# Designs tried in a protein design chat: VH-VL binders against Uncharacterized protein B0228.1. Part 20

Target 1, 207 residues: Uncharacterized protein B0228.1, of Caenorhabditis elegans (q09220)
Amino acid sequence: AVVTPSIENHKMENASVTISKVPISHRPRGFTAGSDSKKLAVQRFKLLISDFLSDAQLSKSIDVAAVGMHKGKSMDDILDDVYTRLRRTLSTKQISELAKAQKGLVEDLDEKSAKLVKARVKRMIVYSFDPAAEQIHKYATRPSMAFALIAETINERFVGSVKDLIRDVLTPKEYDIFRKHYHPHIFKLDNIGNNTEAVRTTTHETF
Key: E = the ipSAE of ESMFold2; O = the ipSAE of OpenDDE; V2 = 0.75 times the mean of E and O plus 0.25 times the DockQ between their complexes.

## First folded at step 10 (VH-VL; framework fv_masavibart)

Design C6 (from X2 with heavy chain R98K Y102R R104W, light chain N33K; at its last look DockQ between E and O 0.02; V2 from the best seeds 0.00; counts 0 for: pae E 15.3 > 2, off the site)
Fold by ESMFold2-Fast, scan of step 10:
Structure C6 (fold): chain C 207 residues (1-207), chain A 121 residues (1-121), chain B 110 residues (1-110)
Amino acid sequence: as target 1 above (207 residues)
Amino acid sequence: QVQLVESGGGVVQPGRSLRLSCAASGFTFSKYWMYWVRQAPGKGLEWVAVIRYDGSNKYYADSVKGRFTISRDNSKNTLYLQMNSLRTEDTAVYYCAKGSERYWSDAFDIWGQGTLVTVSS
Amino acid sequence: QSALTQPASVSGSPGQSITISCTGTSSDVGGYKYVSWYQQHPGKAPKLMIYEVSKRPSGVSNRFSGSKSGNTASLTISGLQSEDEADYYCSSYTEYSTLVFGGGTKLTVL
């Protein structure tokens, strides 16, 4: 038989599939440095940047991220907006120092590798110094998104909105992992009816 | 029948503005991402801009950022491209294209006929 | 100039098989399964031939097939026919949620 359950916001927040069930090789990964020397350079750059970001600049990046989230921007766009805002609020001296630090990380790389490293360093900076960006990223990878996707397969009224939200918030790679891992689970739940045990729930609390 | 019909192309001088329109029919316009792609005479395809199905998210190629604005009117099933500060290198056939999948797409399954924009003094 | 590398031209005879390559990086072709191929005849709009690396839209001949290995995607056309003579473009989504096209390949059937 066909089941048409009601979707409630509080249930979407609390019920989900644990991301730990996704194979490690398929999980979204942070910036990777090919050698120990590059890992140390990245850590030194991170520490250097922290000395140049003020409390006001961090507060502004939180505001920018919140606005982007409300408007349904992709994670990449939100991170780009935050980085652009932080960079615009820096003094000429701070911008110069940031540029010197980034140059040092990529001076030994080919053109293509340098572009990738710069992009990932940008993400690392935003995640490291902006708790809001970290929370938005955690939301994008949260198991609660799996519950929203399950609801989409059962209640056609929310199909487009839920799929759009998932695709918009996740990067293409993250969405590919989510689609591959969770679609079979969703099908099983839909086929079994109201058997919520097919989807393990998790609890999450954030300060 | 699914179709896209473009209009608004023409000859304009450098530094001027031009607005392109794309009229959609035969599908639920409000559920699809829409794209602008251009092709300079004798050259290859270049992605220009994309807009989310509800108009909230917009992305642009670096070559047009700050000059071009993509928009849509779902009540009129119409896509727009506002082109400001035109340069001679913007001379191209501009195609309107529909995302292949409802709510998101990595490919364009329907293209308009194209409209020629010539920027010359 | 495009970011993805395609050969400028390829040629074959009727009935033969040809392959067109599309080389990118780990941030586009190599990183995702979102590669598309388009066919364009002179004076016409492009037509989608392949999406998601290897899938064909309804109405596209099974003579057209796609594949990917590492940072290189490939379009293979078997049983070449005169109407296959056209320009072929690859396209990929990038790590930054943008799109990039290949430079295009002119296929000549002689």
Scores: ipSAE 0.000, ipTM 0.426, lowest interface PAE 20.5, mean pLDDT 67
Fold by OpenDDE, look of step 10:
Structure C6 (fold): chain C 207 residues (1-207), chain A 121 residues (1-121), chain B 110 residues (1-110)
Amino acid sequence: as target 1 above (207 residues)
Amino acid sequence: QVQLVESGGGVVQPGRSLRLSCAASGFTFSKYWMYWVRQAPGKGLEWVAVIRYDGSNKYYADSVKGRFTISRDNSKNTLYLQMNSLRTEDTAVYYCAKGSERYWSDAFDIWGQGTLVTVSS
Amino acid sequence: QSALTQPASVSGSPGQSITISCTGTSSDVGGYKYVSWYQQHPGKAPKLMIYEVSKRPSGVSNRFSGSKSGNTASLTISGLQSEDEADYYCSSYTEYSTLVFGGGTKLTVL
């Protein structure tokens, strides 16, 4: 009788980081036509989050996200779907840059720690977009409405909050290393006002 | 010589406030993460707070969150800990510590000698 | 915050080798690459002895070495000397972005 050790799911006591759910209270008055909303979402994404992806890649990603949200898919699944699709459309250069960032992260962290950092970042993104996804699922009757809500969600305040959350969920060292390899080319992690790119002269003062 | 010197410790009543300072010398202060660590009498080490080299990020232990504020003035090579709403359990020697390499270990290669904070009614 | 687990005390005779363990849980400790060890004599500030599991700072005796296996980090002190009598603390960061210390181990040289 092979006693399968019951992996006691130690309930990660959710340290209730009371992430103040920024109530997406403001029903956007006067959402322009669905196509304009999608373009706006792409532009805001590029400006506030990342310009790593092309407009075409982002547009398609937003399509996938909007449809997923409308259907009530989990944000985790939506992100996986987006990622799966993007993998097929990435340029050689993009792949190389991502590989380089990943390699750097693993070199500065161990493989396990690097995975954990990525997982925590993903979780924060999922957590932050969940309210928007729920609203879209409940209230969006057309894809154009979904695009409008996505565009509205991607604003400076929201994105800033997500960035802050990422900072809070990582150790100082993890955040610094993550920023080193991913900012600004892959992800814009700094708030628009704090552009003091401290030229980190990596003087490795070796002990 | 690389050195950290804590100051501002003393005896205070519960509910009062105290501000600790740590003067850094012998290294480029603005390049390093800085930490506060405390040790209650006869007890082990407890992490209190950390601040990024540019002051843009701060983290706190749950035991002090909402009561303590870590800050730094890089122009003065000084680290601070503002302690509000002090409790008897905050009684400890408070150490400032220098982080090691920016991108590697959270190990503290340099420690101050500590300053004693006693919270007693 | 779950502290790293250390034995309360260890003892050894001069010239012997002793090992102090530091055990974390897979759910608590996310990065063993950053395990550090500190020595503290009575009434003194802690001194860094080992960082990043096995690296030794300049000025630290080669009698001190660090290793890890699974969720347990170890500090080994070879050729035990009377001056090695002190409290030893391990530290690491957790999956919850907190820095944690072990409970400390008192080393007695017999």
Scores: ipSAE 0.016, ipTM 0.569, lowest interface PAE 6.6, mean pLDDT 82
Fold by ESMFold2, look of step 10:
Structure C6 (fold): chain C 207 residues (1-207), chain A 121 residues (1-121), chain B 110 residues (1-110)
Amino acid sequence: as target 1 above (207 residues)
Amino acid sequence: QVQLVESGGGVVQPGRSLRLSCAASGFTFSKYWMYWVRQAPGKGLEWVAVIRYDGSNKYYADSVKGRFTISRDNSKNTLYLQMNSLRTEDTAVYYCAKGSERYWSDAFDIWGQGTLVTVSS
Amino acid sequence: QSALTQPASVSGSPGQSITISCTGTSSDVGGYKYVSWYQQHPGKAPKLMIYEVSKRPSGVSNRFSGSKSGNTASLTISGLQSEDEADYYCSSYTEYSTLVFGGGTKLTVL
């Protein structure tokens, strides 16, 4: 089933996510390829996704995404390609953890609402990466340049913005339930020391 | 409906030049990467060159670098291959081919019928 | 530039299934690279049969299927018919430079 989440354009257009535009013609030739860019991208993705996926699984996923972005495929198609390849490599433990998270989400929200929550989260991931994908398609002449552009896009500020968008697209109840079942072992959804936790821990959070 | 028609093939001596043309119709030419692929008599397919949909990037097989130039005129829906310093090894049927999707593609869904280039004394 | 490795010829009887292999490296067929397959009848231009490893263009029979494992892609033709007698080429791109074709496989239908 294909369900496009209904997202208020004003909120998405006002999102804090900023994607750096990298002039491809000014990129140093000696840095545009190789394992350093992919290793950095893997490390950066772990700021969003915990150690749930192995480095090999992440590296393969980034390879699939980089090729898709270079080809100008939609982010929806790219994520589908990544999922198709990734699902065949999941361990029994990973499958069990995903099933447990899904079961908990359905129990706390019902099946229809759980599906919509996951669709909205997917939509925010798509929204966050669309500008980078467009730049990569327009300016990258080779897949290896796409790796470099991806690695430079995914920094701690970008990851934090993705987390904020996910929180914004869900109601407080939906977000709390999604976080309960997916955080922190599948997704790292909170920034440490957010305003809610700071208030709860009092003014002594400095020490 | 979608069609590619090559022209400009013929018999030439080694060291001479020849220009191939490929007339495109039935699709938005300016949104697709375009390719030249050749096939020597009795041999397999060999990629020769590719040009980005806006003409800004061009890539060549090592066997033709420095001798062949791919170009396009999007206002005339025409792809070109300028072949200089021709060698007997360049004897082949030359096909133009269209990328299967807008922007970038690894696959070629529409091919011309080819034009024969013979380099012989 | 660098040819992908295909068997020079394969044969089969009508109704049989046949598989054509295409072996490369992690730089072309392996990893995230997509593979496409072309059919060429004598004197004709190639026709795209499979793209992105396993997808069929509109109008291509579901008797044709593609797959990839490691550095080897495979084209499988089920229910072999006399019209399938042709040359078959795989293709992939390499990082940083070129598109490559396999050397071609002549399929004979006995």
Scores: ipSAE 0.000, ipTM 0.463, lowest interface PAE 15.3, mean pLDDT 78
ESMFold2 (binder alone), look of step 10: mean pLDDT 92; pTM 0.944

Design s2 (from C2 with heavy chain K31S)
Fold by ESMFold2-Fast, scan of step 10:
Structure s2 (fold): chain C 207 residues (1-207), chain A 121 residues (1-121), chain B 110 residues (1-110)
Amino acid sequence: as target 1 above (207 residues)
Amino acid sequence: QVQLVESGGGVVQPGRSLRLSCAASGFTFSSYWMYWVRQAPGKGLEWVAVIRYDGSNKYYADSVKGRFTISRDNSKNTLYLQMNSLRTEDTAVYYCARGSEYYRSDAFDIWGQGTLVTVSS
Amino acid sequence: QSALTQPASVSGSPGQSITISCTGTSSDVGGYNRVSWYQQHPGKAPKLMIYEVSKRPSGVSNRFSGSKSGNTASLTISGLQSEDEADYYCSSYTEYSTLVFGGGTKLTVL
């Protein structure tokens, strides 16, 4: 039987958690083409960068990453492939907005801007192929487990996606509490699989 | 329940300024992208400006860029459009509108009644 | 003048189906799945009918459907009713993070 903890109890937790506490089956293992994971990855990329990238650019980036993962390429090689593809299709305005959104206030493409765009693409790929995030809807019966498995810094649009993923199991009252008071755990994706700390933020406005 | 109410329209001479307000009620204003759209008498729709839910990102139509400023006060559930250096071609009904999704969908599911701005000499 | 091309008018009889086209470029309609359709009755604010090419908001009849092929988006209205008589506008996101509208189409029923 599955026990569903109160969403209120979940938001009362104040914890910094290492990624080592996330079950091994919920850590990024890789990606297989032709699965529902691709659809979820597109939705997450859309929410994180839909202000700046076309759906075609998002879908193509995921296709490139899926091919690389199928061929057993390293994450750095996959990121280089994806960034190379995006760079040719990105407008100067899109590059500027991506850099700005990642807390970089550069307006043109220089070495710093290129590094920021590459880092953002890396975060999006790693996060999008995180099996823990794909299982959020399944763990809606255990909201505390679902929330603990979120692995990255999130803006309000991505939290909106999490709300949709777990809405089917939460009561309207629990969903309202989730919207008002919850920040998901944040992980350092550059150190996935290491003793990387996750931190929960405890203050936010309704999103 | 969900409502947007514009105010601040009127008759103004070219070169002058006007500030429009849009009061939101019945939803969590701070969670939505907000838009200004205008319609000249007897003409079609024209997008004017958009602002992100937190006020950080703003975009404008080329016809108003440098003259109009969109802003919001989430504590007051109010959207604003500051209109400077007004031209006769700015004459229109101005609508405020709510984005349909938490992310930028560029679709407007809730519209205000509109407020008329007439720029004439 | 409008950035997106719509026919000025279309007409149909009650119970028939009609389609309204919205043609742009690869930098707007063709490049993004962010096409919306609005219905406007005289003297009223517009109403969202379709967004993200084919999604219907809650409360919009399933007689309204949207699609896209290349640089052209389409709104199809089946089982035409007298209350469908209105102006219809398409809109799209652009590569400049701006938004453009079509010129509008006057639908006449009968």
Scores: ipSAE 0.000, ipTM 0.449, lowest interface PAE 18.1, mean pLDDT 67

Design s40 (from C5 with light chain Y96K)
Fold by ESMFold2-Fast, scan of step 10:
Structure s40 (fold): chain C 207 residues (1-207), chain A 121 residues (1-121), chain B 110 residues (1-110)
Amino acid sequence: as target 1 above (207 residues)
Amino acid sequence: QVQLVESGGGVVQPGRSLRLSCAASGFTFSKYWMYWVRQAPGKGLEWVAVIWYDGSNKYYADSVKGRFTISRDNSKNTLYLQMNSLRTEDTAVYYCAKGSEYKRSDAFDIWGQGTLVTVSS
Amino acid sequence: QSALTQPASVSGSPGQSITISCTGTSSDVGGYNRVSWYQQHPGKAPKLMIYEVSKRPSGVSNRFSGSKSGNTASLTISGLQSEDEADYYCSSYTEKSTLVFGGGTKLTVL
């Protein structure tokens, strides 16, 4: 026997239908289908990343990274090691979902472009939720360069897609923890439909 | 030198409360997740609770959920475990432990020496 | 009952190698590369020997190694020495964002 959808499901459907029936002129600015402009997406992603890049002190991970670089190990090699560690904490199901998400991002690209996009996405995932990566990048890479790389990646193709990749990499419980920990930034990003003023205030306070 | 020192253990009656403390030194306490792990006499290890580096998230074993509260004071480099509604099966040596990685960890690289809690009728 | 299954005891002679297994499910050991191993001598606090399945902390002998296949993680100790005689516990992260321990294995060096 078929069971009817929950009241929560109907409530969400009604909210979506209500928004779609509001004239565009009466919606918050930027709150349309494909509501994230590239500029807004870049600023949203910078806010999410700023918390991972702030307030670092000496750690064992940084000591190991510094020794590695002194032996000729590049920053890209260190980032690859961190990404490998991150992937090893994921379940087989999460690895499969991550692979599907990455395939979608490169589907219409030539081989050279696909390789570059995959490399940038890997770095963004590492930056976005691995605290060890935050410490390595704080000391070994200038923050402005990290933000520029993230901004360029979002601006080119990934309006809104970075949050989907983060969600696909984490279990529902891990995503709940991540979302709750970074809630002030996520809340302000979700409310950004009124131009960029909330993002400006949050960015200043988060750094 | 990195060190954790537990205190506050003792003998208590069932239904009573007890507060354990763990004093940390030799590392930046505010940057690490902290844990409580217990061991009943002659038994194995049991994870009790975790608290994130900034106190924003806390998780508990089902056996203590709703009765125990983990907290920390980063200004004093101290971890706490408030134990309410104690039961005889809570009798154990309680260890505090430090997460091995900056901000997040599921492994404990530094342990205290433990403090004995005896819940006796 | 412990959440993870370990043999109650294992024994070996000095210089030999032994392996201790730790069996869980796809929701803990099999689902994540977050298995740790701890050594506990009588009357002492546990000591971290292995983390993230196969990594050793600074100061832990390379005689200790970890691995995992499916739902079973293993701790291998090569070149057994008398000081290795202790209780060994595995632990794993779970899908509920909690931690669980195995029941422990008593290693006797003959």
Scores: ipSAE 0.000, ipTM 0.432, lowest interface PAE 17.6, mean pLDDT 64

Design s45
Fold by ESMFold2-Fast, scan of step 10:
Structure s45 (fold): chain C 207 residues (1-207), chain A 120 residues (1-120), chain B 110 residues (1-110)
Amino acid sequence: as target 1 above (207 residues)
Amino acid sequence: QVQLVESGGGVVQPGRSLRLSCAASGFTFSKYWMYWVRQAPGKGLEWVAVIRYDGSNKYYADSVKGRFTISRDNSKNTLYLQMNSLRTEDTAVYYCAKGSDYYRDAFDIWGQGTLVTVSS
Amino acid sequence: QSALTQPASVSGSPGQSITISCTGTSSDVGGYNRVSWYQQHPGKAPKLMIYEVSKRPSGVSNRFSGSKSGNTASLTISGLQSEDEADYYCSSYTEYSTLVFGGGTKLTVL
């Protein structure tokens, strides 16, 4: 088989919905607090960040983000906090590789590196804490589902490479969950994971 | 059947160039990171180069950086290694290897290798 | 020199267990859960035995297990069999988005 046993036997760690210290009104829809949220964020992002962040840098980023969520901070404030703490730990090599991700070797600037780190950390936060991701992960024993989920989170350019996989392998229900999770600015989810109202439709909005 | 087949190895003089090819079959080549790994006679494994599924990112071992170029043609399901300014210490069996879907940095499929001998 | 340190050789008797270590730094083995182990018989291509520190590919015997503590990863082979006699290599992803191998360990089944 082409697909590895880790994908075929992929199991979502049993995610308890644990709420700690954060008032319900201050939590993102379906946010789980504490160690469960952090463990899921680390696990989900190990595959995605191995290209540019160390596990230690990722773990620290998740800690900072979790604290910000506990305090009810906006996503932009959380991303600023994460970037401020990470920028001093990024190696010259890591900064160069992040710059290359935007078409070739370029002199690195703080603004450019900040943009790349914020984009990737925002995807990590959304992916780790959004309850729709839990629904998608219920089907992660299917190699195609795990691959599609990972591909979408890594790089928007990679979506083209999984287009056939998404169409051919996901059921209509799985695709609906997938699209609502990764395009929440277009397909807003209600408390049960269903789109019940029209949402903003601008294609310029990203994670 | 999932298969990787290397070709292009041979005997070449120092300072010359050689191009290796790796033909992939049995999987969707355009979705996987691809690697070159070499092994000098009687010695251990050494990673040489990697290329992202779309060809946009490439990384090299310090020992070959500036001399070797990895590339791929997804329309032909083929991986390449252009080896310039060859040195006697580049003598090795060169393996083509596929990164896995799940962890990219583990090589779940290997070719049988092609021998490159750099000698005067 | 290899970037990751392995013992040059290890020996055991049939039915016993042996462990092969692979030591790096916080920038490779210690920093990532991206350690793989390969088995190589003479004249053959390497075969993936363990990936992501402790996971086994389909078809690999459960006698093979992997673990990691700090900067050192370990491959343990239980119930040694003559077919296990081979060279074993560890590899790790690095903070520089590169890969490094250990020097290899020759396992002899006495």
Scores: ipSAE 0.000, ipTM 0.427, lowest interface PAE 18.9, mean pLDDT 67

Design s46
Fold by ESMFold2-Fast, scan of step 10:
Structure s46 (fold): chain C 207 residues (1-207), chain A 122 residues (1-122), chain B 110 residues (1-110)
Amino acid sequence: as target 1 above (207 residues)
Amino acid sequence: QVQLVESGGGVVQPGRSLRLSCAASGFTFSKYWMYWVRQAPGKGLEWVAVIRYDGSNKYYADSVKGRFTISRDNSKNTLYLQMNSLRTEDTAVYYCAKGPSEYYRSDAFDIWGQGTLVTVSS
Amino acid sequence: QSALTQPASVSGSPGQSITISCTGTSSDVGGYNRVSWYQQHPGKAPKLMIYEVSKRPSGVSNRFSGSKSGNTASLTISGLQSEDEADYYCSSYTEYSTLVFGGGTKLTVL
């Protein structure tokens, strides 16, 4: 009996619990690559900003993002929460340098994560053993650190790439369902990214 | 003026080691990803290694992985390439190069050094 | 072999246009917008002509343009001049966070 995945019934909450219900033998080889990608991104984030942020500031920012993800908050809300927390403790110089540093990290991650998302979404549709599109996206594309401070152009580039790649493997009907029941802000991140960048620019000017 | 000057090339026997240096001037060295690229006599370009602006992340071509080590000293504005277990196929002009953007890894080389020749022969 | 495929040579006359191709896979040229083109005259270090598929550095003539379709990137040189005679190399980022070059194309202006 082949079960067709139901993207339209999926909700953006406790994605790790959803994945844990898929038997390991039914996961594609390298399915945990999303977790490994998240781990690598966190390690790179720490290295990237170690000259600019204290361990306490970094840990607090990651914790805020992780809590937001666990509660199923939108990317927009998570970005706002993390940015609000960081603004209380970061100088204008630290915010500027962090933004520059993250451009390099996110560029490498975006390309690899976009290809991983495309491969996993295709296997979910074709093989019916990767049922959680939101779970795949959370682990493959947006490690918790990525919500800290991401420049508009990096978010826009990533959303464009992922959206186009997903659109190539989904029918128009499937894409509409995915868009409506997955995290809607991920496919409108241009607007979210622009808002985040504008807020950071304003903060930078007012310090 | 932005400049990169390589040094340390020479003639060595197979199995030996050499260390190349690249002296940077005219820009804030600590803000840029730095690269090593080589070109064998009469042959094409081959990327060798890249190092992050703070020295914490490094990538290598498969042909040199495990034998070559890229490093930098930001206090001296100097990039290094430690070449161990040299082979005749490592014979090339070695260039250091910088990316065009602060902190961002563009993988485009807007400024190149003049090159330093490494000849590995018996 | 070089990871990216370029024709060994191309030729044209002054005032004409030529195109040099650079073919890879979906894991390099086709997967990323990080293709660069370099011009090299004999005995000289290479010069960046195009980066990020189609962007020109300051000081590079608008006769040089870049594009990409699928797994193939292209460098087009319009209004050929004698000083354009050189070797041209493409490069691309890969999914392994490495870089690869094409084998190079010798442009002869007849």
Scores: ipSAE 0.000, ipTM 0.435, lowest interface PAE 19.6, mean pLDDT 66

Design s47 (from C2 with heavy chain S100D E101S R104L)
Fold by ESMFold2-Fast, scan of step 10:
Structure s47 (fold): chain C 207 residues (1-207), chain A 121 residues (1-121), chain B 110 residues (1-110)
Amino acid sequence: as target 1 above (207 residues)
Amino acid sequence: QVQLVESGGGVVQPGRSLRLSCAASGFTFSKYWMYWVRQAPGKGLEWVAVIRYDGSNKYYADSVKGRFTISRDNSKNTLYLQMNSLRTEDTAVYYCARGDSYYLSDAFDIWGQGTLVTVSS
Amino acid sequence: QSALTQPASVSGSPGQSITISCTGTSSDVGGYNRVSWYQQHPGKAPKLMIYEVSKRPSGVSNRFSGSKSGNTASLTISGLQSEDEADYYCSSYTEYSTLVFGGGTKLTVL
């Protein structure tokens, strides 16, 4: 089970599909608490964050996530635990690189950097902790679209998409549901870890 | 029997300090975000402060930021509010409240009876 | 000053239905599905009636329902009873990771 790099995956597929056209057998089913699922999730999480984080940060983040999974914590609690740990270990250079991923002027750099890290980690957790998540990439044309489809299928509390990108993939009915329940206030592009991704920047993520 | 019991309220002069306590029982205190909410006599509710279940994250209303400090002792099942540089506008009944959600708490499912703080000369 | 706008009062007769509005902005009510409603009887602590816009806690009557359209959330009470007479407050999460309340609405049951 090898995760195809987001940039390479995008180059291989240049066709949009609606979630209704993704075979049911290939739609994510949510993560499981079984030992095999936990081991696979840890391995996938490690692969996804390796280019972003130092080896020490990577090791610590995976240990925190694995402990949370073992304790049966919610995805949001696991995310919060990992984010809190990572925040303390980010270098000035890493914070600057996160800030550069944003477009336009920055009013509160530290807050925006925190939102980017949290959104990226949340997307990685959603993708890594669902053993079936990789299958949806066969039907998505862009990494941001793949992550948005995975997130809304297996984690209804995730927000991280560009409105137009989601509209292009979803049916009118699916888009209405998305607008009503996810209805992100602010979006920006996030190019952390090999690809450009749509990310919601609300302080709701840093409660 | 889930309950929260506040104490420490009283009459205090402007510029002085007061410490409120909230004793929790009947639930696993260390698993919940905890809040302080106040209500001035005859007025509406105002959120004051929140603290994460493990004490690591704290947030305050702008009106009290820099003057009030929220803290908790999970071994004693107790929540605290240290109120410094008190103003007459801080006169209110102070409620201790429990968050309704383990992961994204922002609603208050359990409230204490409240303790009155009067700031006057 | 309250951040969220509610009518000062509303009234109805037993058996009727009433609705209380709560209006904010795209940075609070309109931006998140995190609106809660509280009931407060004189001299008592508030009680949670609705959370996450439309969900009811265990033990709250199904006569209470919540909804939201744009920047306005609504609490609807059907089959009004005398014990429903109370002050009702809405609250919302904000983009600043803070919580705000409405000014409160006094419900009088005739």
Scores: ipSAE 0.000, ipTM 0.423, lowest interface PAE 18.8, mean pLDDT 65

